# Miniprotein binders against a8xez1r348to494: the designs that were tried, part 1

No score or structure here was measured in a lab: all are predicted.

Target 1, 147 residues: a8xez1r348to494
Amino acid sequence: SEIQKVLDIDSANENSEEDVEIWRTKLAEHRCGRLATVAMVLFGEKSPQDLRMLISENTMRIEGGKWQLIPMWMRCCDITAELFGLLPGRDELDRLISIIFSTDSPFPAVFSCIVHLFHRTWREMQAKGGEMDKVASFVLEQLRHVL
Positions, changes and structure headers below are counted from each chain's first letter, unless a header gives other numbers.
F, E and O are the ipSAE of ESMFold2-Fast, ESMFold2 and OpenDDE, as the mean of both directions, binder to target and target to binder. V2 is 0.75 times the mean of E and O plus 0.25 times the DockQ between their complexes.
Where letters were taken out, [cut] stands.

## First folded at step 10 (miniprotein)

Design y4 (at its last look DockQ between E and O 0.60; V2 from the best seeds 0.00; counts 0 for: pae E 6.9 > 1.5, pTM E .796 < .8)
Fold by ESMFold2, look of step 10:
Structure y4 (fold): chain B 147 residues (1-147), chain A 91 residues (1-91)
Amino acid sequence: as target 1 above (147 residues)
Amino acid sequence: SPELKELREEILELELEIFKLMLEAAKLGDPEKLFQEIYRLEFELWRLEEELEKAEKNGDPEEVIQELKDRLNELRSKIEQLKERLEELKS
């Protein structure tokens, strides 16, 4: 399944088996979780070396300064979906996912750039694991200056 | 180092420019051609950023730092060329 592919990638990020089960539940239940799953799989298929670099750099950061992969990608997916006007509800997102991937779509490309911007912002803020929402807010504020 | 701080700020500026290129390309409706070129620019920026971090950690000489600046300027030129192509497609 697509969720299992994401969990396999996250396991390489040095998480415990218990943590992986927690993230499986979070990913399956979050209203943007299906969109994040598809975006992560496409990122890994189109840019596997970039994904490995991101994960490798994060696993080498000091304890407490690491982002958690699945929550980070879910936040980036929220930001990307907001830019495309896609955040009305979970069931509407599931329909839109099939439409987005029935044609060549800019969503995965914009998502990739937002992941890079998120990672850079995280590093520059010296963020800790509990600061996902603060970093995401900063990224959105930066994007508002461009838009 | 003040010169390295300036270089890091330039990299952030280029990240935001690439993001803007992605949004403009999405509005034009021909994403595969434009997005593939933009992907290449993003990958080149990642490689350059990695080399900058390596040079900072190793304490490389000023000549190496200047070479990285030159490569950043070349990437900026490629981004500006893509901006021009996007504006032409709008007509």
Scores: ipSAE 0.032, ipTM 0.422, lowest interface PAE 6.9, mean pLDDT 68
Fold by OpenDDE base, look of step 10:
Structure y4 (fold): chain B 147 residues (1-147), chain A 91 residues (1-91)
Amino acid sequence: as target 1 above (147 residues)
Amino acid sequence: SPELKELREEILELELEIFKLMLEAAKLGDPEKLFQEIYRLEFELWRLEEELEKAEKNGDPEEVIQELKDRLNELRSKIEQLKERLEELKS
């Protein structure tokens, strides 16, 4: 499953079993459903160099100032969905998956950009591990001002 | 340095503009594969940011700053061109 693939991407990190199971559940119940997990998998598969760089930079930060990959990805998916005006709903999202994540679709690329923006904003805000929602809200607000 | 801070702010502004272009292109159904071109700009901007960070760590020689400014100006020009193309496609 895509969920397992996402978890496998982050498997090299020292995550607790509890956190992994929490993430598994949250991924399965994410408002974007499979759209979220597909975006994450595509990011890992199509942009492995970017991912490695982001992880590398994050690793260089103090322990309290690091983001966690999967939670960060989930927030980025939320932002992406908001920007594209996607409404929650399994039936609608399933139809959108086939369209949005086609080979020439810009949606995965926008997601990728938001990941980078999130990472950058995290640094600029000197965010700490518990401030995922704060950073996400700030990113979305900044984008709303521009759009 | 104040110059580096200014560059960083300009980079952020351009990144937000690129995001706007991406969204607009997506809303139009990505005509003429504009999104690929926009995404390339994002990548170039990303590399520029990485070089800026390296410059900050290495003491930001003036020559590097000027190079980064020149590259940033080039990116601005490309962004404006894409904006014009998108406006034409909206018509």
Scores: ipSAE 0.017, ipTM 0.340, lowest interface PAE 5.6, mean pLDDT 78
ESMFold2 (binder alone), look of step 10: mean pLDDT 80; pTM 0.760

